# Designs tried in a protein design chat: miniprotein binders against q9ydz1. Part 43

Target 1, 329 residues: q9ydz1
Amino acid sequence: MVQGLPGEFEDYLYRVIASLYRYAERLVVVDYPSSPTRRSIDLIVSLPGSRVVLIKAIYDASLISKKEVEELSAVANSLGVSAVIIAERMGREDLLTGVVYDRYGVNMVNLETFENFVSGREEVYVTRYKDIYTVSISSEKLREKRLEKGLSLGHLAYMLKTSRKSIYEYERGVMSPSVEKAEKLVDILGEEILEPIDILTSPRKPVSKRDFDKPEEALVGEKLLELGFKVSHAKRTVVDLVAGRSGEEGVGSRIMIVVKRSREGRERMMSRIMKGVKMGSILSSSLYAVVNREEKSLIKDIDYTKTIVKDVREFINDVSRGRVEENEE
Short names: E, the ipSAE of ESMFold2; O, the ipSAE of OpenDDE; V2, 0.75 times the mean of E and O plus 0.25 times the DockQ between their complexes.

## First folded at step 19 (miniprotein)

Design ja6 (at its last look DockQ between E and O 0.80; V2 from the best seeds 0.75)
Fold by ESMFold2, look of step 19:
Structure ja6 (fold): chain B 329 residues (1-329), chain A 95 residues (1-95)
Amino acid sequence: as target 1 above (329 residues)
Amino acid sequence: SPEELEEAIERIWEAIRIVLRAFEREEQGDYEEAMEKYREAVRILEEVLKELEKILPRIDSEEEREYIERVIEFLREAIELYLEFVEELEKQRGE
């Protein structure tokens, strides 16, 4: 039986939530779509130091496809926040504590590693790279300490049982040593050469490209791009579009939008709106619902104090005048 | 064929931008100009729709065929929406 059936997913997710409550300033659960293997984001946490992190939490990461991870990455990049996958295994392989893995360009760690990092109990130095484990080294400190001890590239290479070229590449930052070689380097040059990994960096994958979904989404997305926002269209979470823009001196703004999806009834759209409001609150952004005339009759009498309801023309005109950027200062 | 699809896709985004300009003209009270832009966008989408319907039978890949069918569905919905903008503006002016 494969790990990751709905009940088992919920058990692991609750384990992650229970652990993170101790360290998170705020935590929001994102449980849409209902299938854990089909959604891109399970949790959003704010950590001390104003760090917001989008989290995919799944026991076996092999059950999450490239599509879900690319959406997680794109949404994080557009919003200017971090993304991480928390998992205990990848197929047949258990994830090691203290190691950062890669899943389609997003950092992946086990729960213990994440806890140790956010609590400050342990720094993380080890990455899984091309089927070996490598150690993060400061190329600048490596060169400085080698020169202080009067060691040539060749002499150090001899001591490590490696090539002069390898030492040169370590000092140029183009290669990281294996754990074995890093232990020898530390024995010779001291621990100052080690460089901690920040597992909460933004993913480096490109922002999702324009796509065809609802015509209203296309209009909104294109307008936000014209205004200088990074824009991502989402299909595997509660919102349909996210946008982020840095302001002057690092001040930014964020916009999150729900559009009624094809054949989606009032109950399902309302559920997404309610969940999207919680997502927006942790991101310090109101949720916008963009509806057409027909859709207005579905939600017209409902008061969502943090949901702003517009038709597409109203939204476009308001954002053109800057009226949807109220979180900026 | 790949070049034909790429050109068709860019024409769709041109039409979308034309509608954004129509919103601006309408907001400023330039209703005749807005109307002209909405209708221009519709003409572009109708042309692209015909082109994609011509391309569709020539597609061998099931995945590519499904993509083009999805774009065709988008085009039909967009044309309907843009014509609604025209209708609303006409009603507004006649009242």
Scores: ipSAE 0.755, ipTM 0.937, lowest interface PAE 0.7, mean pLDDT 84
Fold by OpenDDE base, look of step 19:
Structure ja6 (fold): chain B 329 residues (1-329), chain A 95 residues (1-95)
Amino acid sequence: as target 1 above (329 residues)
Amino acid sequence: SPEELEEAIERIWEAIRIVLRAFEREEQGDYEEAMEKYREAVRILEEVLKELEKILPRIDSEEEREYIERVIEFLREAIELYLEFVEELEKQRGE
């Protein structure tokens, strides 16, 4: 039982941070004020080209729970941003450079692969799902180059020692070739058939799960769903809810919500609000603090936080009237 | 049964939606109707709570037990919150 020393995880996160500072326009470390255990998001990074990414960084990806990855994916999907896992290994296996792994529906890469991608140094073409490696190819370019060489589907299939059906499936984009078959295709047709993988693809699965955390969170979440927002509960980050809605002009409203916990002290809530504000600055999102009426007076004195403090009724009424204050940067 | 739990969960969400409608009535100044809706939501949650408390001892799965215990805690907190909404409106009417 290699008890990974608490230090190895922190050391790896610091290595990831130090690397990303070279390429990021903005970087926020998501420091959760409570249990450091089982965070879904460790970093938020703004990359060149207005690409915002939620990052989970972990040395050994086998230690990431499905629930953490699902939350990372859900938050990213609700906010309309990308999510990625940066890891060096998965159990006993080191992650290969130049390979994009699937981890519970989120792209996972080693640090070197991520650096190469964000710097534009090297493109990534190889994906791994479970134990299967495939190469990303352009179905259109494959067909074009095959026809330019005067090769029939049958002749190319013969050269690859595969079926006509396999070549047809590649040209339809319904199947990707193995590494071995892709190498042969490149040898025959040229490297122009390769299609670079965008690691920063948004997670596809909408994870709007209704969850019973707090009565106030349930009310807020249900109302935002009624208004057509994508909503995600964020139990393993500093905010409690995230919501996003695509606008007609493609600029979607992004909302983060901190809901006061019945047993949460003022200082802890304030710490979450301040950390939420830092997250909001990169995400171009409004931060709301939802409190009870008695607590509202206690938090209002915090004008410096760009945080909108409301009780649950006021919040629901404001969002119902379309008064989502977008933080115009 | 899993079906009984799903039905109980749907009733909880119905009560939550009733409270959202109560907020709309409160904003319109219809405090009587708002209070009636809050009381209705509380009644639904109290019924579901009693049902879940009866089922809880019969659940062999630790994961399911922990889930139902969390829902029971939610129900207790929600009932308390919705009763506070009624009391707040009763005070505003008496002033």
Scores: ipSAE 0.716, ipTM 0.929, lowest interface PAE 0.6, mean pLDDT 85
ESMFold2 (binder alone), look of step 19: mean pLDDT 85; pTM 0.845

Design ja7 (at its last look DockQ between E and O 0.79; V2 from the best seeds 0.76)
Fold by ESMFold2, look of step 19:
Structure ja7 (fold): chain B 329 residues (1-329), chain A 95 residues (1-95)
Amino acid sequence: as target 1 above (329 residues)
Amino acid sequence: SPEELEEAIERIWEAIRIVLRAFEREEQGRLEEALEKYREAVRIMEEILKELEKILPRIDSEEEREEIERVIEFLREAIELYLEFVEELEKQLGE
């Protein structure tokens, strides 16, 4: 099925929101740009335990391009938060409950799986890449339980109808068994060998591409890189640039920036700013609007949002003195 | 060619860093040094723009052509912005 109609995307997003609302400490909807297939982030949630997650919610994940997922991944990596795709299908394939899929280095699960995970109702043990389903096991517990049973690598391999090398690789954590092999392993060694998957991990394919769209954005991004921030330029969400730097105890600085986009009117820029402020509040980060003299007229109502307004020179000089970092939390 | 575009982009980032150094000089009160750095960045951007405009008509690949056009647009906007920095500083020095 083709999920190109706006109403179908809105309906699924509302289903995800309704499900997550009962478990999230805070939830922010990011509905910019207006086309669901062209935006990288739909939701941001904070979950118990101070876990912030950027969420792409779309019924059929095949409608998301690589560029949208790469931006989601880059933004999450720069901010030091998790990213996940919540979807019910990938093309003609329905996503199975209890299975973690991969889309360009980002975990993808169906809504039931995500809800069961965050509520604590069910752990997730199965991952799929392409057509192969594997089960997450503890290599340490596998070895321990095998030895407790007095089984050699060869004996266990025979029981599973696999090679001794495969058992060795399971015990080294180099390879994960198929669902069929894992069921046999559990029958022989017990459920203790299973290792739950934490679906809320950082993206596996960090984006390193330096980019430029606007001269002001390029200057700001390059300066932040010089100061040791991870920086991502964004085109498919409410902010234009995000930056993050880890602190000694996992707490660091986060910076979010809006600049005027090409041919963008006052209404759209203010809409992005308002949504960006809400995004920043979940991330404990202020939103900066980097504008020139002419552009300040476009944002004259900005004081209602407590967005910090700077020109490029002011911003760069302030961040060079550590002033921006002093405003973190 | 793709190699020429990659080299141009590297040189663009060098010019961007020169502007960052100009901001530093300006903050330190070294206004004449800052002005020279702004002017250097403009010259570099203008040179790259001219080079890219020269090769654009010879590009057969639609993908490569679109990428070069995007870089040209960025260069025009950057030159305009950097010239604002030059103008502002020239006024300060004339005062």
Scores: ipSAE 0.793, ipTM 0.949, lowest interface PAE 0.5, mean pLDDT 85
Fold by OpenDDE base, look of step 19:
Structure ja7 (fold): chain B 329 residues (1-329), chain A 95 residues (1-95)
Amino acid sequence: as target 1 above (329 residues)
Amino acid sequence: SPEELEEAIERIWEAIRIVLRAFEREEQGRLEEALEKYREAVRIMEEILKELEKILPRIDSEEEREEIERVIEFLREAIELYLEFVEELEKQLGE
């Protein structure tokens, strides 16, 4: 029992968890005791094909803050994994099944759409950005099928009651058609012009930002940036920093860092470390605990075999020497 | 002004980078040079802290006030941490 989630949020999260257990290879619930209602990440899911997804589950997506979505996106980008929001509504509007919504640069779908996608039952073709619905089409297939039917750009434009420019922009992939225009294109050219949306593809890449939180965290973050890591502060999850670097062979180093808080008791830090280890087990990431010298002796005696305990100087020196302990799976 | 806060933040990041260079000097066995860099970083942060504490009472925006208060808290904790680094090195050098 995750003590302290508000009932409505807890109930929806449990529904999402119960659904995802049918399809996930591995699932981790991110339990963060300091902000149970304002978490950027609720779930980490490993899907078939080695696809790892960070999930925010919320019944009403109007209640998720921009900062929570930005943090979710930043963490996902730094770790080289996907991020998705699963929600049933946005304020007074229910999310439609078979539609991918953009919420602050992260894909948002209802639970049914996500289940259909993960199970391969139904493909998704419709995107909503603000109040505009568009259909995903293959620009190449559109052109191919148009030419096979002997239709000029002008003739197809006339049939759609649109401009020649619009057809040209569809065939260049610089514009997607409205639902109404896409239906007419499918009627004329066939369904083979539709291009399924990969829900796990995040449309926006967040930029690594410097942030002030703790002095030790600032030092660690700055050093990792100097070493060419993507770094994200994770104020609304159990870890404080996440970092990732693409390797030459496409296997990137993934690091999660728990920094001891000045007012944080040993038990609370240990709880975060244990939860961080659980997250790291799905993310194939090393977990570092950065502590002061006095605390280092107190934490080392704890048989957390998967956590590297360092002081800030030792951590900085180790990463500078290229001693990023990658968890070789 | 918002510009003054941005400048202060840039100077804070410069001080943080000075501390990173101090760690490199300490690892190289250049303890005197490391100590000097830690002292420099402390000085910079103390100067910024004094500046921000003077400006804080004049800020009418609640959002700006909260941001400056967060930076002030960071500076206080950072100065404390860097002074510990100074004391550790002074003890090693017999100062």
Scores: ipSAE 0.714, ipTM 0.926, lowest interface PAE 0.7, mean pLDDT 86
ESMFold2 (binder alone), look of step 19: mean pLDDT 87; pTM 0.873

## First folded at step 20 (miniprotein)

Design jb1 (at its last look DockQ between E and O 0.80; V2 from the best seeds 0.76)
Fold by ESMFold2, look of step 20:
Structure jb1 (fold): chain B 329 residues (1-329), chain A 95 residues (1-95)
Amino acid sequence: as target 1 above (329 residues)
Amino acid sequence: SPEELEEAIERIWEAIRIVLRAFEREEQGRLEEAMEKYREAVRILEEVLKELEKILPRIDSEEEREEIERVIEFLREAIELFLEFVEELEKQLGE
């Protein structure tokens, strides 16, 4: 497959959009940065049940770096939403339908698999772990059904031509059986032992504080952490910082922040702000622009974008009093 | 060198937290205490900046060099910002 052409990459994104449009209640395209291989999020969808999913869509996932995927994961975790990579191949290998892959800790599936999952046509049970395809098994059901049939660990191991230790580890949830072993287990114990994979789970929490570019961003992020928000700093999407917190009585809050990036002109910053407002709308979050006094003159007259403009001290004092969560002014 | 950079990053976050405490003092009307905290943060950042500038020529990895250069740029911008906070308070206190 031919790699590296921008038009080819945008064609795949449009193919993903066309497929998902049928199932999404709302859909927002994120096309910043302009290079598909340097942005962390391509698409945000709201699925039935108010499930929001951040999507990276790229034909060949080998072109995504660890930094893009870790940012996708961190942003999703901070906002309390799901993340997934939709791709058709990984380098020289095609992604198989019905299989969940891992890319730096984020679930990755081909488009057909994702569509089948969200439509309810097919559950997903198979994971690619290194070079082995394994099947998701309920440890509890495996043990229950084995005992119901009166089989010892040794008896079951003999029937599967595997070790007693392997069966024990399956029942402890430490190891998943290969597809071959799982087929034999299902033949013996029944399909009830299978456990569907939820490909739309929230990713792992952020690990590093090294991704900061501006002191205003660092100040805001650290203060929001003190207030109990999950916070992620971003470089490869339209916003520079996202934060999320469960609210009183289960009501959550989300904050998205833009700061002026190095060497960024007014036009580019305004473009990011406008795109960030759209991202915020599907996430039910306001967009804030945190700027110094001189930078305020660059972005005055943007009130119709529904962006709230503050300097760093104003923002931090307001969030300390809870005003940013209640008042956008 | 990775350990030295991590120590520098931790000191940077210490300075960031000190500025957050300065914001609190400023909101409470304790302007002289806030100014001293801003100056403390600047001193920490200046020490880190000098240390990183000293070791930068000795870094042979291009990736490490680029990361240190980004941190140095951040430090210069942060020092400038925090000095603006000091300047504003100096004007208030002298008036």
Scores: ipSAE 0.761, ipTM 0.949, lowest interface PAE 0.5, mean pLDDT 84
Fold by OpenDDE base, look of step 20:
Structure jb1 (fold): chain B 329 residues (1-329), chain A 95 residues (1-95)
Amino acid sequence: as target 1 above (329 residues)
Amino acid sequence: SPEELEEAIERIWEAIRIVLRAFEREEQGRLEEAMEKYREAVRILEEVLKELEKILPRIDSEEEREEIERVIEFLREAIELFLEFVEELEKQLGE
């Protein structure tokens, strides 16, 4: 009996899990912290084609804080994976099927839209940003089909009751048409101009913010930055730091780090480590536990986890020597 | 001022980088130089801490106050940790 989740949240998370189990190669539930309204990541899913996605699942997306979405995005970006929000509502508004919403720079869809996308049953063409709906169009196909029809930019603009500039911006991919304009474009040029939206796009690059909650985190984070890693702090998930570096051969090193908190008991840290190991199994990432020297002796005896236990100096030295043990799958 | 906090944060990062260089010296067996760098980092953090503690009573914004209090807590933990590094090296050099 995991008591404390508001019934609606638990029920919705279970619905999302039950759906995704049909399509996922691997699925990990990230149940940390215990409060769902303070958790940046609820699920990690491996999809066919080696596509890994971090999922925030919430019935009402109005309850997600900006800070949680920023963390989800930052973690995903540092690890070189996708992030998505799955939600049914945003306050009083139900999320429409077949629409990709923007929520603080992360794609947000309802469960049905996500299922349709992952199963290949239905493609998604409509994006909503704030109150504006736009349709995804191939800039290349738009130009191609316009030219095949013998239409000038000015003639097509006249047919759409828009400016030549607008048509030019569509053909450059710097602007997407409204639904009304897209419908007219499809009527004139055909449906082949439509470009399906990849919901699993990587979040836009958050700048690696130097954040420091703990001195050990600051030391580790700065060193990883010096070594050319993308680093993100995480305050609302199992791990405290995530880092990623693209390798020359396309195999990027991924590192997750649990830093012991001064007031954190051994059992709680071990729980985080065990959950971190589960995350690592999908992310193909090394998991490090950074502890003080006194605690290192106490944790070394716990051989249960492919977790590398180091003090901060040892960790920094190992990373500096290129001894990042990649989990060889 | 926000500018004073930004300057304080830059000095904190300088101290962190000094400690990273101290680790490199320690790994090279240059323990005396490592210890000197740890002491330098501690000195910088203690100066920043004193500055922030003087500013804290003058801040009317609750949000800014909470931010400075978080930085002060970080500074105290960092000073403690870096002093432990000094003590460990003093023990090794005294033996």
Scores: ipSAE 0.727, ipTM 0.933, lowest interface PAE 0.7, mean pLDDT 87
ESMFold2 (binder alone), look of step 20: mean pLDDT 86; pTM 0.854

Design jb2 (at its last look DockQ between E and O 0.85; V2 from the best seeds 0.72)
Fold by OpenDDE base, look of step 20:
Structure jb2 (fold): chain B 329 residues (1-329), chain A 95 residues (1-95)
Amino acid sequence: as target 1 above (329 residues)
Amino acid sequence: SPEELEEAIERIWEAIRILLRAFEREEQGRLEEAMEKYREAVRILEEVLKELEKILPRIDSEEEREEIERVIEFLREAIELYLEFVEELEKQLGE
């Protein structure tokens, strides 16, 4: 029995799932923890072109904490995948279709915008950061089309009632025009100057932070950092650690780790492992369960999970020997 | 001070790195050296714990207090776990 999420959240999550199922190659629902307002990741989706995205889906994005978004971003970055927030509103403000919002460094869009993007029906050009709307333009195409029309930077600036500096900054990609200026640029230079926003951009690089959640996690995390992995701690999803390293062939090793808690019952740990296996299948990642020696014997009999069960010392020794079992699926 | 907490955190990570070196020594069959490193790491954590416990009553900021309390909780759990590693190794050396 999936204990009923608050109806509005369940309804919206199901709406998002039903939409994305039409476009996804693979979709995994991450229903942990049970409270949606305490969960950093709701969905993992594989899209055409080998694009994997971590999705937080929430009707009202004002209910997402900064810590949840930071975790979503950190996990995505460590795994070398994208992250997106799908929401309909932010408090009293409805999210506009065709606008990409910045929410603590993660792209946020409404469901319609995301559907249009993944289906290729409509391209997205408008970004909102705080209260400022800007239009994405190709700096190269802007310059090319300006030169084709024989316009100097100063002449184009005059036509836009802006500074020569502003036009120069647009052509360098260091500034994006306002909606009003972009409309005038399109009128003068044509629509070919517009550059579609890739909503599935990787989150801004969080620095791998050392965190003090559990003693076992500290040891494992530090060892993976020493081995050149990007590491992120996760407190609001199934797994406790995620790690990723770029390989020589561009296929990076991905590791997810469930660390048993002293107060965690076997059934709860098993539930996390099973959910972690589902996450691993779409992420092409190895799943490790790190347990105490006494608990290892109790979990080894769980043959059905592509889960590598180790104690902390065995884990550290195995990864030190380069025995990161990559799931080559 | 915030600086004292940062220093305490750095010492905790030093102890964790020492433990990782202890595991390497244990894997190499250098059990005596591993045990020495485990004891050193535990000692550092115990020292940091005592320092933080002394500072905690003097902190007026609720946010800073909660942070130190979280680190203290971590240290208590860490010391307990790492002492188990020492005891397991001591049994192997006594056999």
Scores: ipSAE 0.684, ipTM 0.905, lowest interface PAE 0.7, mean pLDDT 86
Fold by ESMFold2, look of step 20:
Structure jb2 (fold): chain B 329 residues (1-329), chain A 95 residues (1-95)
Amino acid sequence: as target 1 above (329 residues)
Amino acid sequence: SPEELEEAIERIWEAIRILLRAFEREEQGRLEEAMEKYREAVRILEEVLKELEKILPRIDSEEEREEIERVIEFLREAIELYLEFVEELEKQLGE
């Protein structure tokens, strides 16, 4: 029933925070929704070199669902930032230090591995795939060093006690060797063939998703898609919709949107706005609050200097005018 | 069936895009064209809602039933919202 030796979920989250505070330029805690197993993002960290990372921190990763992880991935992809899961175990399996695991397409590492990576103390080379640990190899360096030593594919395969086809596929980048085979390859060809894994390059594929949770969100999201944004609808974090678009210098526009939900009280809406402002500040992203016309005045009575309040029509018209401006330029 | 739900969802997104065109016409001052598009979008959503309500009793899968019920609730909320846009424009046109 208990998730592990460190105690409750919040103990592990605070352990991760305490460790990462040492390396982060900025750190924002995302505490909405209140349940750790229902929220997709626990932390946002800004690392040196303008690297922003969305982090899910949970002691036992088996307690998060595919939906939570897919939202983490989609949000990160739409915003053009990295995502990672920090966990100590997956069900009955403890995560090994120095190994990258996969959870529904998002990189997962234990805390020590993450610390070693961000501090520059150790590179990461090993991935767990199913029951096999594989090593990241540079296909180009592998071929280069093999030819330098005058070895044929067959000769190298013989030395490794593997097939010629396996060596061929390593050199084409379609397969990664096991730890055993990689050790032999390094013994023969040198460590230069090893390729460090950048655990912060997740997600791998952009995800723009249409959703019809609420009509307002659907309208806003569809319009942003038409304007070329990558858009993700979020259900398990503070904001309801995120959008990102690449800029000319590789830095793009980021928009985060809180949409008032039906039956949502003013206090809950204001709480989400306040938390969204914090999230936006570390992402260098504007925060929009989309509310009904009647409720706009109640929110405007409270001075939020970094939140733009619009109804759906106003939002879409404002964005459309920017789209017209782009066409005119 | 999965095909019928997928078709309904495609028609819903078509209606949403029609509504976005209505916003464009309204911003351009082409109010009668905007009104026609608002009404077209609402009509499409109402048709899809009726079709899904007919299908729902015949669905045996709990997963598919829950999905269809979610879409029906979306449609009811969307129709109500879009009718507000129609009413507001009607007042504007009457002036």
Scores: ipSAE 0.683, ipTM 0.910, lowest interface PAE 1.0, mean pLDDT 83
ESMFold2 (binder alone), look of step 20: mean pLDDT 84; pTM 0.811

